# VH-VL binders against Riboflavin kinase: the designs that were tried, part 3

Target 1, 134 residues: Riboflavin kinase, of Devosia riboflavina (a0a087m355)
Amino acid sequence: MGIRLSGCVIHGDKRGRKLGFPTANLSIAPGVELPPDGVYSCIVWLPGQTTHHGATASVGNNPTFDDVKERRVEIYIHDFDGTLYGHELNICLLTRLRDMRRFSGLDDLTGQTERDVAQSRAMLAHHALTGLLP

## First folded at step 5 (VH-VL; framework fv_roledumab)

Design q31 (from R1 with heavy chain S107Y, light chain Q55E)
Fold by ESMFold2-Fast, scan of step 5:
Structure q31 (fold): chain C 134 residues (1-134), chain A 121 residues (1-121), chain B 107 residues (1-107)
Amino acid sequence: as target 1 above (134 residues)
Amino acid sequence: QVQLVESGGGVVQPGRSLRLSCTASGFTFSSYGMHWVRQAPAKGLEWVATIWYDGSDKQYADSVKGRFTFSRDNSQDTLYLQLNSLRPEDTAVYYCARTGIWYADYYFDYWGQGTMVTVSS
Amino acid sequence: AIRMTQSPSSFSASTGDRVTITCRASQGISTYVAWYQQKSGKAPKFLIYYASTLESGVPSRFSGSGSGTDFTLTINSLQSEDFATYYCQQYDSYPLTFGQGTRVEIT
């Protein structure tokens, strides 16, 4: 179940649009097929760990402006504090929560991000209770 | 309510050191990039340094590179600027400031009241 | 480094006047411009980001415009509390740079 990806954490570019939710940008190998643009509930394995952590993933262009055409994978790791720059992460995208969309302003984007993270947490808790997590 | 309070300024002779502190409250400090901006007497604003939300990336103005060191303690909601080998041209009010709503975009939405550093004999 | 040039350096005005301050970048910076107000003896106050987006709580008489290299801050019907120095700032790339400031003073 789910879509497994791996990638090296790189510094975010100046077009990153995250407030209160520090994200890890993943450099995915050329030729790897990415899933449809959207926001996903996700689990991640940190370097040297066998247990997973909950996360919320964004796949696609910067949602606030249409001038960004390249796609990226960004991960907000729940309840994680620290740096992962230069490390390889393994992730599994589990549930697509919503389509990527344009926002009418920064408050709109921030409010939606809060809802996305809350929904991701709820979905991961549900998967844990029903025994569907890897 | 977002607050930033600077301290540690003073009068020192050229070649001496000072350590500035900035204590943050009213927001999730560990989620924001932070900055130091200075202003010499009767002059404009000059960016000094930026530190990423987790301390992993730091940027410095060329004029202070190698002399100033920026650090943060996310457990204490405090950031520090170590000023070494001070020169008369470093005389300024030093402000700490928070990154705007987009932590990757470095405009300054909240500023402290500043602390004065004077380098003279 | 991206050079930010403000004009004029100072401006004498009366309450009720429309004040226009310009800021020119030495290269294209899209809309990555912020504006600040600084009153004598005080820390700067944030006004505008993304060239034209007003910070919550800033009076509607303030507006910003521009894209690329040319940017403008406008104050419609100047009020007594608006006499201050105004700064533009680019955040397109390092090093972060400010304009030299425009002082708006009463005549």
Scores: ipSAE 0.005, ipTM 0.534, lowest interface PAE 13.1, mean pLDDT 81

Design q32 (from R1 with heavy chain S107G)
Fold by ESMFold2-Fast, scan of step 5:
Structure q32 (fold): chain C 134 residues (1-134), chain A 121 residues (1-121), chain B 107 residues (1-107)
Amino acid sequence: as target 1 above (134 residues)
Amino acid sequence: QVQLVESGGGVVQPGRSLRLSCTASGFTFSSYGMHWVRQAPAKGLEWVATIWYDGSDKQYADSVKGRFTFSRDNSQDTLYLQLNSLRPEDTAVYYCARTGIWYADYGFDYWGQGTMVTVSS
Amino acid sequence: AIRMTQSPSSFSASTGDRVTITCRASQGISTYVAWYQQKSGKAPKFLIYYASTLQSGVPSRFSGSGSGTDFTLTINSLQSEDFATYYCQQYDSYPLTFGQGTRVEIT
């Protein structure tokens, strides 16, 4: 069910922290098949925990100078506060919420992020009710 | 409303240096990544360098790496490109351009009018 | 480095024509392609991003399509103000690269 991925949490540019949505940036090996770029509702299994957490993920490129294409998944874990740098996370991408888009400034970005998180929460609640979570 | 204005171009001999500036207005400069793109006379566009919104990540074309240095001053809404060890093949109009701030949002949505750099003996 | 090969390099078209410009990447780049219009003596103007998303304010006669390695820019019912050179650009990985340009002459 869904698309299952794993990756190591790396240091990102920390933009989400400034907006109130701290994210975990996952390094995904170049050979791993990813779904189309976009924003997804997602679940995450944290190290040492048996239950999953809801999340909102973006899938896209992280261009690198050495011509090594490194795909990156950036995840905001709902209702989680903690440090995950250097840890391996297991995730499942469930529902594609929207295409990637440009923003006309920080307010536009923040507003869209708030809508993405709200929609992700709603989709995850729906999946829980219908028994479609793993 | 969004405006980018380049300056600092000129005619110089090979081996000399120039400093290009780009002054931004009409938007929150500190929220956007910026690029320099050049175009030689009667030729196409060539990407030169990228700088992230806070200056933390910089990328350079191989042809200019080690000779050109990109920087920004968010308090002055100004971009700088230091051109050292100039070569005749660096002759071009140099444009500054704006990009996005989320994920891989790299479309160059606004461009300055350009400043001409001519390297000749 | 990802090479962007644009075709044709130039051509003439009449007002009302449907014009298609192609752009081919040397490797898969998903939808990380932008298109620009440049008029003689002017800076480039942003038209399209994510291969098919039209920039606000750009006329609806412009459209983009493609994914992976093959991309197209289409202008339906060409207008006199569309006389220009058009460039594709990939932003999948550094170095960022442009196609060589397609010059459209309108009469």
Scores: ipSAE 0.007, ipTM 0.582, lowest interface PAE 9.5, mean pLDDT 81

Design q33 (from R1 with heavy chain S31D)
Fold by ESMFold2-Fast, scan of step 5:
Order: C-alpha cells, then structure tokens, then sequence
Structure q33 (fold): chain C 134 residues (1-134), chain A 121 residues (1-121), chain B 107 residues (1-107)
C-alpha cells in the first residue's frame, strides 16, 4: 500500500497560500529512497489524529546546506486550514498523477494545481471504494 | 507594487560592524522567505543568507557564517543583516531579495536597489 | 558547492540578432535554474525560473531550456533594452550559486 514517509514540516509554504493551495514542505531524512519526481495523490496523518486526510504531494529536488542533493516532498492537505510548522507528519504516497512540468506562468501553474487536486481527490475516492485505504 | 529598500551601508575599517536594513512594501511580508545577495565591484552575484518567512530557520554562506546574523521583524516589514568582524573582501553592494513562489522558491523574484558596504583602512 | 559556468563571458551583438547564452552545472540539478538580467548600475531582474518558465511581464522573446547540467537562455530578436549582463543561478542545493555572468554588448 503505497510509499510511507515521515518528515518534519520545516515551514508552511506561505507562497502556496497566495495561489489558494497552502503547502507544507516536508524534510525527509537523507537516506530515505523517494519515488520519481512527480505529483502524487496521498494521505496524511496529522498530529494527534487517528484518521487520515487526503492530500496532493509533489516530489522534487530540495536545496540542502551540506551541498548534498535531497529530494523535496511538498504537500497540500485537502480541507485543512491550519499551521503544522515543526510537527512530524506521516504520509503515504498512493498514485503518481503526472510528471513534474514547466509552466508558462503563474496562471498556468494555478490551473494545473486545481486539476492535480481534483485528480488526487478522485483517486482517493476510488481507493476508499476498493479498500486500499486504512 | 512590490518594493524593497536597503539602508545602513557605509565606509568602515576592517574589524568594525554595520547593520543593514531592508524595508518591504506592496506585499504581505510575513508570507515570504527573504534573502541577502551581494556583489563586489566589477564582480558577479554571491548569495549571502536566506531567512524563513517566520525568522526561525536561517541559512548562511560559509564565508560569512559566525560573522553575519540575519533577522526579521514581521510587525515592521523589515529585514536586518548584522555584519560583524568586517573584512576587505566583504566590500560589495548588498541586495535584499524576496524568494519566489512554488517552483521559483530559493530564487529571487524581486530585488531592492542595494546598499554599498566599503571596508577599507 | 555546485559550480555554475557560463559561456561566453561576453560578446557583441546587434538589434534583431538571436542570442544564446549557455550555463553548465558541475553536477545534475534537474531544472532548478533561474536566469536574471542586470543592467549597468541597477539591481538584477528576474527573467526565468524552473529552467524554462517565464516570469510574468517578461517579453516572449526570452526563453530558457535545458535540464540536468546544460542550460540555455535565448533572446529571439535582441532589442536595445536587452544589452545587459545575464546570470544563471542554481537552486537545487545550498549554497545557492550563480554563474559568473555573460555580458551582451552592442556591436
């Protein structure tokens, strides 16, 4: 069932909030193997909760101070309005939706993000129906 | 209309200190990470430091670690860079810059006009 | 640290020319490259990010391409306001690093 990861939220993506989709950047341990760069449907267990939330994640490169290439996991948690800075999140990446792609501008980025979130929600609904979610 | 205005530069002798400020307007300052980038006379651009949107996490270039301190006051929309133990090689125009969004984070989407720091005897 | 090397360091061009500037990273950086324009006595201006995405308000004659280690900035039909120094920057890992710059001068 998917790819399970844990990481500390190093800060909320305030820039993503400007686009209507606030994201959290997840710091993943250097030795952990990540899936290919891309956009994924996923689920998140928030601190103190026994149930999961749907989410949309992007996996890509993340700058690190050791001059070591680390992959970044950036996550938009569906139907969640709050801050998680400094907390450790548990996530499960379920379905790869698409490759990371270049955008012609911020409007194109916003439109694609809307489509990614819609597709992620659809995949999560499908997984719920087929019994693939906990 | 995004604006960043640096101040606090000047001429100092080696070993002295300066405090640079950058005032921001035209955007929600507390939503953005910020950077300092410098440029020595007739040279290229050199990244100096990055500070998170809330001021808690900071990154510094190795050449300035232990000497420079980056801070921000989100209530005043202002950045500060404390320059200690200045050396002649710190002579440069110092720019503050705003971090980009999404796939542009850790790049510099808006820049101030810079403030000149000259370290000479 | 990831070294960014631009070529050429400078060259002369005329209005209407197609201009290509190359940037090479010392290791793979995917598409985490930005490009900046700096005119004499002025602060840099943001042109391109994610190797090929144009910043809002940047003329369409500018384009970027590349991935991995080799990147290019192209100006399709050079205008008088385009004579400037251009810098690439990687944001794959710390320390953040810039190329040494390419100066585009009028013929």
Amino acid sequence: as target 1 above (134 residues)
Amino acid sequence: QVQLVESGGGVVQPGRSLRLSCTASGFTFSDYGMHWVRQAPAKGLEWVATIWYDGSDKQYADSVKGRFTFSRDNSQDTLYLQLNSLRPEDTAVYYCARTGIWYADYSFDYWGQGTMVTVSS
Amino acid sequence: AIRMTQSPSSFSASTGDRVTITCRASQGISTYVAWYQQKSGKAPKFLIYYASTLQSGVPSRFSGSGSGTDFTLTINSLQSEDFATYYCQQYDSYPLTFGQGTRVEIT
Scores: ipSAE 0.006, ipTM 0.572, lowest interface PAE 11.3, mean pLDDT 82

Design q34 (from R1 with heavy chain S31E, light chain T53D)
Fold by ESMFold2-Fast, scan of step 5:
Structure q34 (fold): chain C 134 residues (1-134), chain A 121 residues (1-121), chain B 107 residues (1-107)
Amino acid sequence: as target 1 above (134 residues)
Amino acid sequence: QVQLVESGGGVVQPGRSLRLSCTASGFTFSEYGMHWVRQAPAKGLEWVATIWYDGSDKQYADSVKGRFTFSRDNSQDTLYLQLNSLRPEDTAVYYCARTGIWYADYSFDYWGQGTMVTVSS
Amino acid sequence: AIRMTQSPSSFSASTGDRVTITCRASQGISTYVAWYQQKSGKAPKFLIYYASDLQSGVPSRFSGSGSGTDFTLTINSLQSEDFATYYCQQYDSYPLTFGQGTRVEIT
């Protein structure tokens, strides 16, 4: 069904924590084809787990300020507490929610992130994901 | 070593115009939003305007909307603030400042030395 | 607009003192507060962002705390170069606004 990626979580800039949506930045192997830039509904498997967690993923450059000059994959894992730095995650991008866009300020970014997460949750609630493995 | 240098201030009569410039060096100018902040004599700091890294989004304080125009030339690493219809209450030192990065977005991490604008008869 | 109110407006202190400056926002702004130091005749200098994060090169005697509406700047052991006016600034939303300033004077 979806697009499967895996990568090691690297230390990011913590921008997501500022917004209340801490994100994991994935280091994707060189040469792996990434899907089109955008925001995706996503599921993620933590190391050693066969059950998945809902997530919201962004693929592309940082849509805020154009501060990130290389393409990145960032994952916000829904309702997850914990530290994932240095761990390998398996993910599946399911539905493209929207194109990437630039934000005019922190309020704009925060509001859009809240909408993205809400839409991701809604999309995941409407999918039959039982038994899907990493 | 980030450096911002303002110029163009002076003494003018009410209703006149001035053009302020700010020359940036020591960083990739085109990657940063920039601000103008002013300070009237013996008063505090007042935000005037913000321009996005590519010039596409501009925000102005209500007190200057319709009178001041902010622009940038990324090829010359220069900011401009056109001050029209100046009023005595516009008298202040005008600073250009760089926006902070990441969690410091929309704060002012580096400031120029300022240029004085005096509006009097 | 979000109003930022500092207290006190001014006070006298001696080198070695622990000094505390308070900043209150008229509405919740999470941790989107920066602090600046301004010495007479000079441009402001960036001290702290995100309420508590110290700008590179700023001495560790400076610290910030707070969230929501109440914020504090602390100078643990005041040095001679610290006599200045201090400003808080919110960057939660436009228009960007500053506190009125707190002047720290030598006794």
Scores: ipSAE 0.000, ipTM 0.538, lowest interface PAE 11.9, mean pLDDT 82

Design q35 (from R1 with heavy chain G33A, light chain T53E)
Fold by ESMFold2-Fast, scan of step 5:
Structure q35 (fold): chain C 134 residues (1-134), chain A 121 residues (1-121), chain B 107 residues (1-107)
Amino acid sequence: as target 1 above (134 residues)
Amino acid sequence: QVQLVESGGGVVQPGRSLRLSCTASGFTFSSYAMHWVRQAPAKGLEWVATIWYDGSDKQYADSVKGRFTFSRDNSQDTLYLQLNSLRPEDTAVYYCARTGIWYADYSFDYWGQGTMVTVSS
Amino acid sequence: AIRMTQSPSSFSASTGDRVTITCRASQGISTYVAWYQQKSGKAPKFLIYYASELQSGVPSRFSGSGSGTDFTLTINSLQSEDFATYYCQQYDSYPLTFGQGTRVEIT
């Protein structure tokens, strides 16, 4: 129903944490095809769980502060606090919300992130997601 | 609201064992990685071990690897540190600490009061 | 292992002083640095994370800065409750390591 990926949580840039939206940076196995760059509404299964959590994902480089040479997947898990570093997450990308874009500054980035998360929440509430498994 | 309470310290001879515990309250214990950090008398802080929120991954300082065992019981909100083959150099106050609030951040945002382990002959 | 070196190891200060403590990493660690305050006989207290982000509840007179290898903790207008030992900590990679500590003593 969506695009399924899995990856190990690694250190990423800390811009999301500074903005109040902590993100998990996923190390995706070599040879796995990533979808087009963009921001996605998605769901995440935490290790060992059969229930999912809502999330907002970005695929590609951070367009404001790109210091990563290869494409990456970053996940902000809605309403979750806790530790995930070094563990594998299963995710399902459901709806592409927008293209990656360059930001004029930190306020622009923060405002867009807030809108992305709000839209992701709305899209997830709209879809029938009951019974999806990892 | 967040509270960590250590116990199990004491005075032992070299080569003996102790089991430390840390009881957590005021937060969802099963969601956080937890740590042990020690401090020898009049010395600085030394990281000892990290255990993942579900107990599936454990990391140890080289100085204690093979002698100390870290475990957790999420049903009881309790951490355990088994200290085997104790040496005089293990003499320290042992603190349990909670990992920071963010997913990939291993800073220590809350600490217990510590429990003293003295290894002497 | 990443070595964290603090400077100075100790110094005397008076209330109202501006205090600066430095911390140097043996290799680049981006901004993965935390700072702690420890008073005699007490557990450490969390002050700063991500090199410059102040923990909730910590007075605004505390601030942190730095990136890469050089990091600084600053206390503006030192108060009586600030006499303590301060530690930096890197969390870029295992093993997690602390600086040796900087003791701020009453003049």
Scores: ipSAE 0.015, ipTM 0.645, lowest interface PAE 7.2, mean pLDDT 84

Design q36 (from R1 with heavy chain G33S, light chain T53R)
Fold by ESMFold2-Fast, scan of step 5:
Structure q36 (fold): chain C 134 residues (1-134), chain A 121 residues (1-121), chain B 107 residues (1-107)
Amino acid sequence: as target 1 above (134 residues)
Amino acid sequence: QVQLVESGGGVVQPGRSLRLSCTASGFTFSSYSMHWVRQAPAKGLEWVATIWYDGSDKQYADSVKGRFTFSRDNSQDTLYLQLNSLRPEDTAVYYCARTGIWYADYSFDYWGQGTMVTVSS
Amino acid sequence: AIRMTQSPSSFSASTGDRVTITCRASQGISTYVAWYQQKSGKAPKFLIYYASRLQSGVPSRFSGSGSGTDFTLTINSLQSEDFATYYCQQYDSYPLTFGQGTRVEIT
């Protein structure tokens, strides 16, 4: 069992594309309870699909100019290349891999992202995920 | 609501010391790297120091290396900046600030209101 | 250290004006630039990250652009609440550095 969320893709992180890990940025409804900030192994359902894809998610606060914070969830969908802007994704956060941290530059971010994705893939390979639906 | 509140500023003579504190609330403090940024009167912003989310890494501006010490107490949600051997050019408002979200790196998404340090004879 | 140079240092503007502020890095920094707004007597406010990504809740009249060494902050149709000093900041490498600031003052 995991934490089920849905959100509309509002824009991708172009930096993720430079790293080789393009991400989908989800707009999560106000008031939805999210887990602690961190990096998670995750599965995602694309619009209209009942089969899932492996993913790596980062969860963090997204502060606003008027002191209203929004929760930010960013998803790297494994082995996926495509556009998802304006579509709603259903996701399931499965295993917390680590706390969020900040990076001193592109190389530090790239190295950690590679480790996160490798760990997420390993976690997902050991779970029986057959039959899970959005 | 994310809040950062600085304290400990004051007026001191050159060569003296001060300890600044910053109390955090409204977020999981132990998950964020934190920073001190200063601003001299009528001047721009100058980065002073960064401390990692767990305290394991610290970076300092060259102008303050060896004189300032940054620390954090994650059990109390508090930052400390020990200012030693103060110089007139250290006169500034000192802000604590939170690192932005992980893909924004060392952008500063929340700032405290600042505490004034005046070094004059 | 990477020097960040803003232009102009200050200028006068009126509500409804289109305002453009430029920031130049002394070396290539990709898109690792943030922009901040600071009003007199107040702490800076986070505005833009990754050169062009608008922080949630920031009005759409603000936009950023650029990559490499040249970056621009644009305010379409300036509002009365926008009179402030604006700072760019690079976060490509240590030490973190800011531009000197651009003051947007009322005419």
Scores: ipSAE 0.005, ipTM 0.530, lowest interface PAE 11.7, mean pLDDT 81

Design q37 (from R1 with heavy chain G33D, light chain T53N)
Fold by ESMFold2-Fast, scan of step 5:
Structure q37 (fold): chain C 134 residues (1-134), chain A 121 residues (1-121), chain B 107 residues (1-107)
Amino acid sequence: as target 1 above (134 residues)
Amino acid sequence: QVQLVESGGGVVQPGRSLRLSCTASGFTFSSYDMHWVRQAPAKGLEWVATIWYDGSDKQYADSVKGRFTFSRDNSQDTLYLQLNSLRPEDTAVYYCARTGIWYADYSFDYWGQGTMVTVSS
Amino acid sequence: AIRMTQSPSSFSASTGDRVTITCRASQGISTYVAWYQQKSGKAPKFLIYYASNLQSGVPSRFSGSGSGTDFTLTINSLQSEDFATYYCQQYDSYPLTFGQGTRVEIT
C-alpha cells in the first residue's frame, strides 16, 4: 500500500542539512499527481537496492521566481549519510503525519523536525514492511 | 567571547587588488557560515558574500561577482576576501560577520570592527 | 532582488519617547527579518531575528513585529544609548538585502 513515487535527486534548499537533518529534493516526473501537502512517514530504496530504508518526507508548495507555485518532495533518510545528487530514488509514502506549517524560528523548526522524525520512526516500526520492493 | 578582527584594508588605485582577512576567536569557527558586509561612506549596509561553514557553497552580490573571491581556512580560524579589479564604487568599510547561532539563519549575530578600503587615485 | 524600505529615514526624539520604525519588503518574506543598531563609527549590533525574537542581552525595551511584507521595530522609553541608526535585513532569499537605515537623533 502507500503512494509510490520516483525521482532524481536535485540540488535545493540545504537548510535541513545544517540542522542535522539532510534532505534529498526529488525531481518528480511531469504530470505525476502528488498527495496533499504534509509530512509523511516514508520508505526509500537507494539505487540498485531491494531493501528499503526508513525516511521522513515533506510534500509542499514553494513559490518560484515568477510567483508560480511548484510542489516539492523532500526526504530525510533515517540513519543515512551520503551523496545522492543525480541518483534516482523510489519511495513509498505510508502515513500522513501532519499538515505543513510556518515556523517562527529555527528553534521551532528544529524541534518540530525532531518530533516529525521520531513519529515517522515509530510509525515505521509498527508497519509490516517485509518483502516490499521498489 | 566571540571576536572577529579584520585586516588588509588600504588605499589603492582603480584596477588594483587587495586581500582582506578576518581572524575569528571564541567559538568553533568551522561550524558557522561567515559573511562579508560593506558600508560606503555615509551610506547603508550592503551584503557582499556568504561562505558556508565547510566552504562547499559561496554566494556573491552581483556587483562583485567575478571580481571578489571568498575563502576560509578552518585550521587557522581565518576568512579571506580577495578583491580584484577594484572600482571607486567599492570604497567602503568591510565587515566580516558570523551567521546567527543557528547555522541555517542568515542574520548576523557578531560583527568585526571593519577595515577601510579606499579606491582612489 | 527584494527591496527593503524603511520609514522614516530620520527623526528626532527625546529620552523617554516610544519610537517605532517601519520596514517594508517589496514581496512576501514570511518572518525572515533581522534588525540591527549601528552607532557612529562602530560596527552594527544584532537586535532581533525572525522578526520578533529578541537577541539575548538586548534590553527588553526593544521589540519587533510583523510578517509577510510589513515589519516594525519598537523602542519603549528611549534611552540615551539608543540614539543610533537602525537597519532591517531580509534573509528569505539571495541576495541578502538591508533597508536604507533610520537615523534616530536626539532632539
Scores: ipSAE 0.005, ipTM 0.530, lowest interface PAE 12.2, mean pLDDT 81

Design q4 (from R1 with heavy chain G33S, light chain S30R)
Fold by ESMFold2-Fast, scan of step 5:
Structure q4 (fold): chain C 134 residues (1-134), chain A 121 residues (1-121), chain B 107 residues (1-107)
Amino acid sequence: as target 1 above (134 residues)
Amino acid sequence: QVQLVESGGGVVQPGRSLRLSCTASGFTFSSYSMHWVRQAPAKGLEWVATIWYDGSDKQYADSVKGRFTFSRDNSQDTLYLQLNSLRPEDTAVYYCARTGIWYADYSFDYWGQGTMVTVSS
Amino acid sequence: AIRMTQSPSSFSASTGDRVTITCRASQGIRTYVAWYQQKSGKAPKFLIYYASTLQSGVPSRFSGSGSGTDFTLTINSLQSEDFATYYCQQYDSYPLTFGQGTRVEIT
């Protein structure tokens, strides 16, 4: 696929966060076309870096206070546990792993997220990604 | 603006029941997990119960499991906590609280003003 | 159940002081810690989540740090409005648990 997006990490939005897998919410510019809803294997460039990091991205609906649904991009950066609020990230969505689905509870959500991240890691490990720039 | 308003507290004798309510406004109620947290006089905070955004999953503190029942009515933006077999140790201010920024992040970003439950003989 | 132990239970401070409150979990909880401020007679106010992320609208003099079992809340220049009780809370696993609180009193 190879879909490139960039956005500022925001924390003012009131939306779900997966226990065990903190994600960064990206503010994507108005008018940018997003890919179909789903979970994607992804790479991300942190501010000022030319090397990428593995990530797992979700593209889906964003509930709002005005009862208006917006589509959002959230990324879990593999093996990273830092604060990126206010920073711009460049990302590349590579492979769609699955459709979005409804979860029956926190354990179901966490279990599926573990599987998604494992699948994303496996997909990224088997592809030649050297030399890609932000 | 997010608002949570609790009601239903009062003074009761041990063994009696009360039903607490929490009315939510200013956000899409059906999209958030919700919680009850209590605080006994001059004591710290104690988590009581959590209910998933759609009501499909509920968690209770061991001290209240089997006595308290948590429910929600997403069509009325209202939470209910049924308190049965009340004990003096249940005396506390009961707060309704919203899950944090994200559905599964059980930090509490907005709290109601609280409603006082006093269990005395 | 994961026990959250705060220290100290209370202490006296003056405006302008740098204040440090610690919170220790009985087992590893990664960075799943929130901090709250509670003033007498009021509901708690959300300050920090994911150990170090400041809630929007919270003054920058507040900061959080830590991972695993040891966590710290710091107020780098105490203001008169900061005299309150502070609570940590873990949300790594059920049951959700709070520290016993640290009361910051005026000297």
Scores: ipSAE 0.006, ipTM 0.540, lowest interface PAE 11.3, mean pLDDT 81

Design q40 (from R1 with heavy chain Y53H, light chain S93R)
Fold by ESMFold2-Fast, scan of step 5:
Structure q40 (fold): chain C 134 residues (1-134), chain A 121 residues (1-121), chain B 107 residues (1-107)
Amino acid sequence: as target 1 above (134 residues)
Amino acid sequence: QVQLVESGGGVVQPGRSLRLSCTASGFTFSSYGMHWVRQAPAKGLEWVATIWHDGSDKQYADSVKGRFTFSRDNSQDTLYLQLNSLRPEDTAVYYCARTGIWYADYSFDYWGQGTMVTVSS
Amino acid sequence: AIRMTQSPSSFSASTGDRVTITCRASQGISTYVAWYQQKSGKAPKFLIYYASTLQSGVPSRFSGSGSGTDFTLTINSLQSEDFATYYCQQYDRYPLTFGQGTRVEIT
């Protein structure tokens, strides 16, 4: 797919940290059309670094929680500890893994997130092997 | 160069109100959460309130909840703290501070010079 | 609320000394601790975050360590400009809380 987006990390909630998957919320420039809602395998370039990081991205509203916020992009950066609040990120969405869905509870959400991250890692490894990473 | 400038402090009697302002420059104000921290004379630091980058979430210390309200105007790069029902125990220097980034989230990486609020009879 | 307790409250030191200040959290806070320096009549200055990471521009004689509940700020070879009050702060959860402060005095 290779959809490139850039945005500043905005102060969101720390829900992901308590679930073991801290996410960065991106503020995307007005007028930029987002891709279809879903979960994506993704790579992220952190400022000052020469390499990309693997990530799992969520695009759209969050149907798991009763949240009236605008459509958003949330990124879980693999093997990265910390938050990127106030930082500019460059990302590339590579493969759409699944549609957004509602969850029956915290265990259901956590289990699906673990599967999403595992699938994202597998897709990124496949892209690396075939030379399709940017 | 990041700069934060507070204003609006003064001397007031108990039960009265003041409005503090903090003007930011040198960074993209709308991308950062902001804080108010106070310090009573010869005492330590006390966190007062936090506001998210867009104003959608606000957190207050229990000691000020219901009496203080804060807001931000991202078009003017300004943070406001409305102090109502002031008590002598609210006497302090009030600092505006920016939230840290990266591994420093919810710490205070830049501070203003402070503005003094004195509540006395 | 997570209580942050600093030790000692104050002490006297001479230039060239190695100075150690401790901070204890009432609950586990991983490494979400920051340290600040405040000189008389001035706003606090950011020194360290994530327990051990130096803020850009802070001299290398400052260092931090610790995780969980016990944290330390160390100043190697104390300089005249280092006489100040030092505060720890946890940012693991709200309400954000500071230690009571440790005053480092000359002599």
Scores: ipSAE 0.006, ipTM 0.544, lowest interface PAE 13.2, mean pLDDT 81

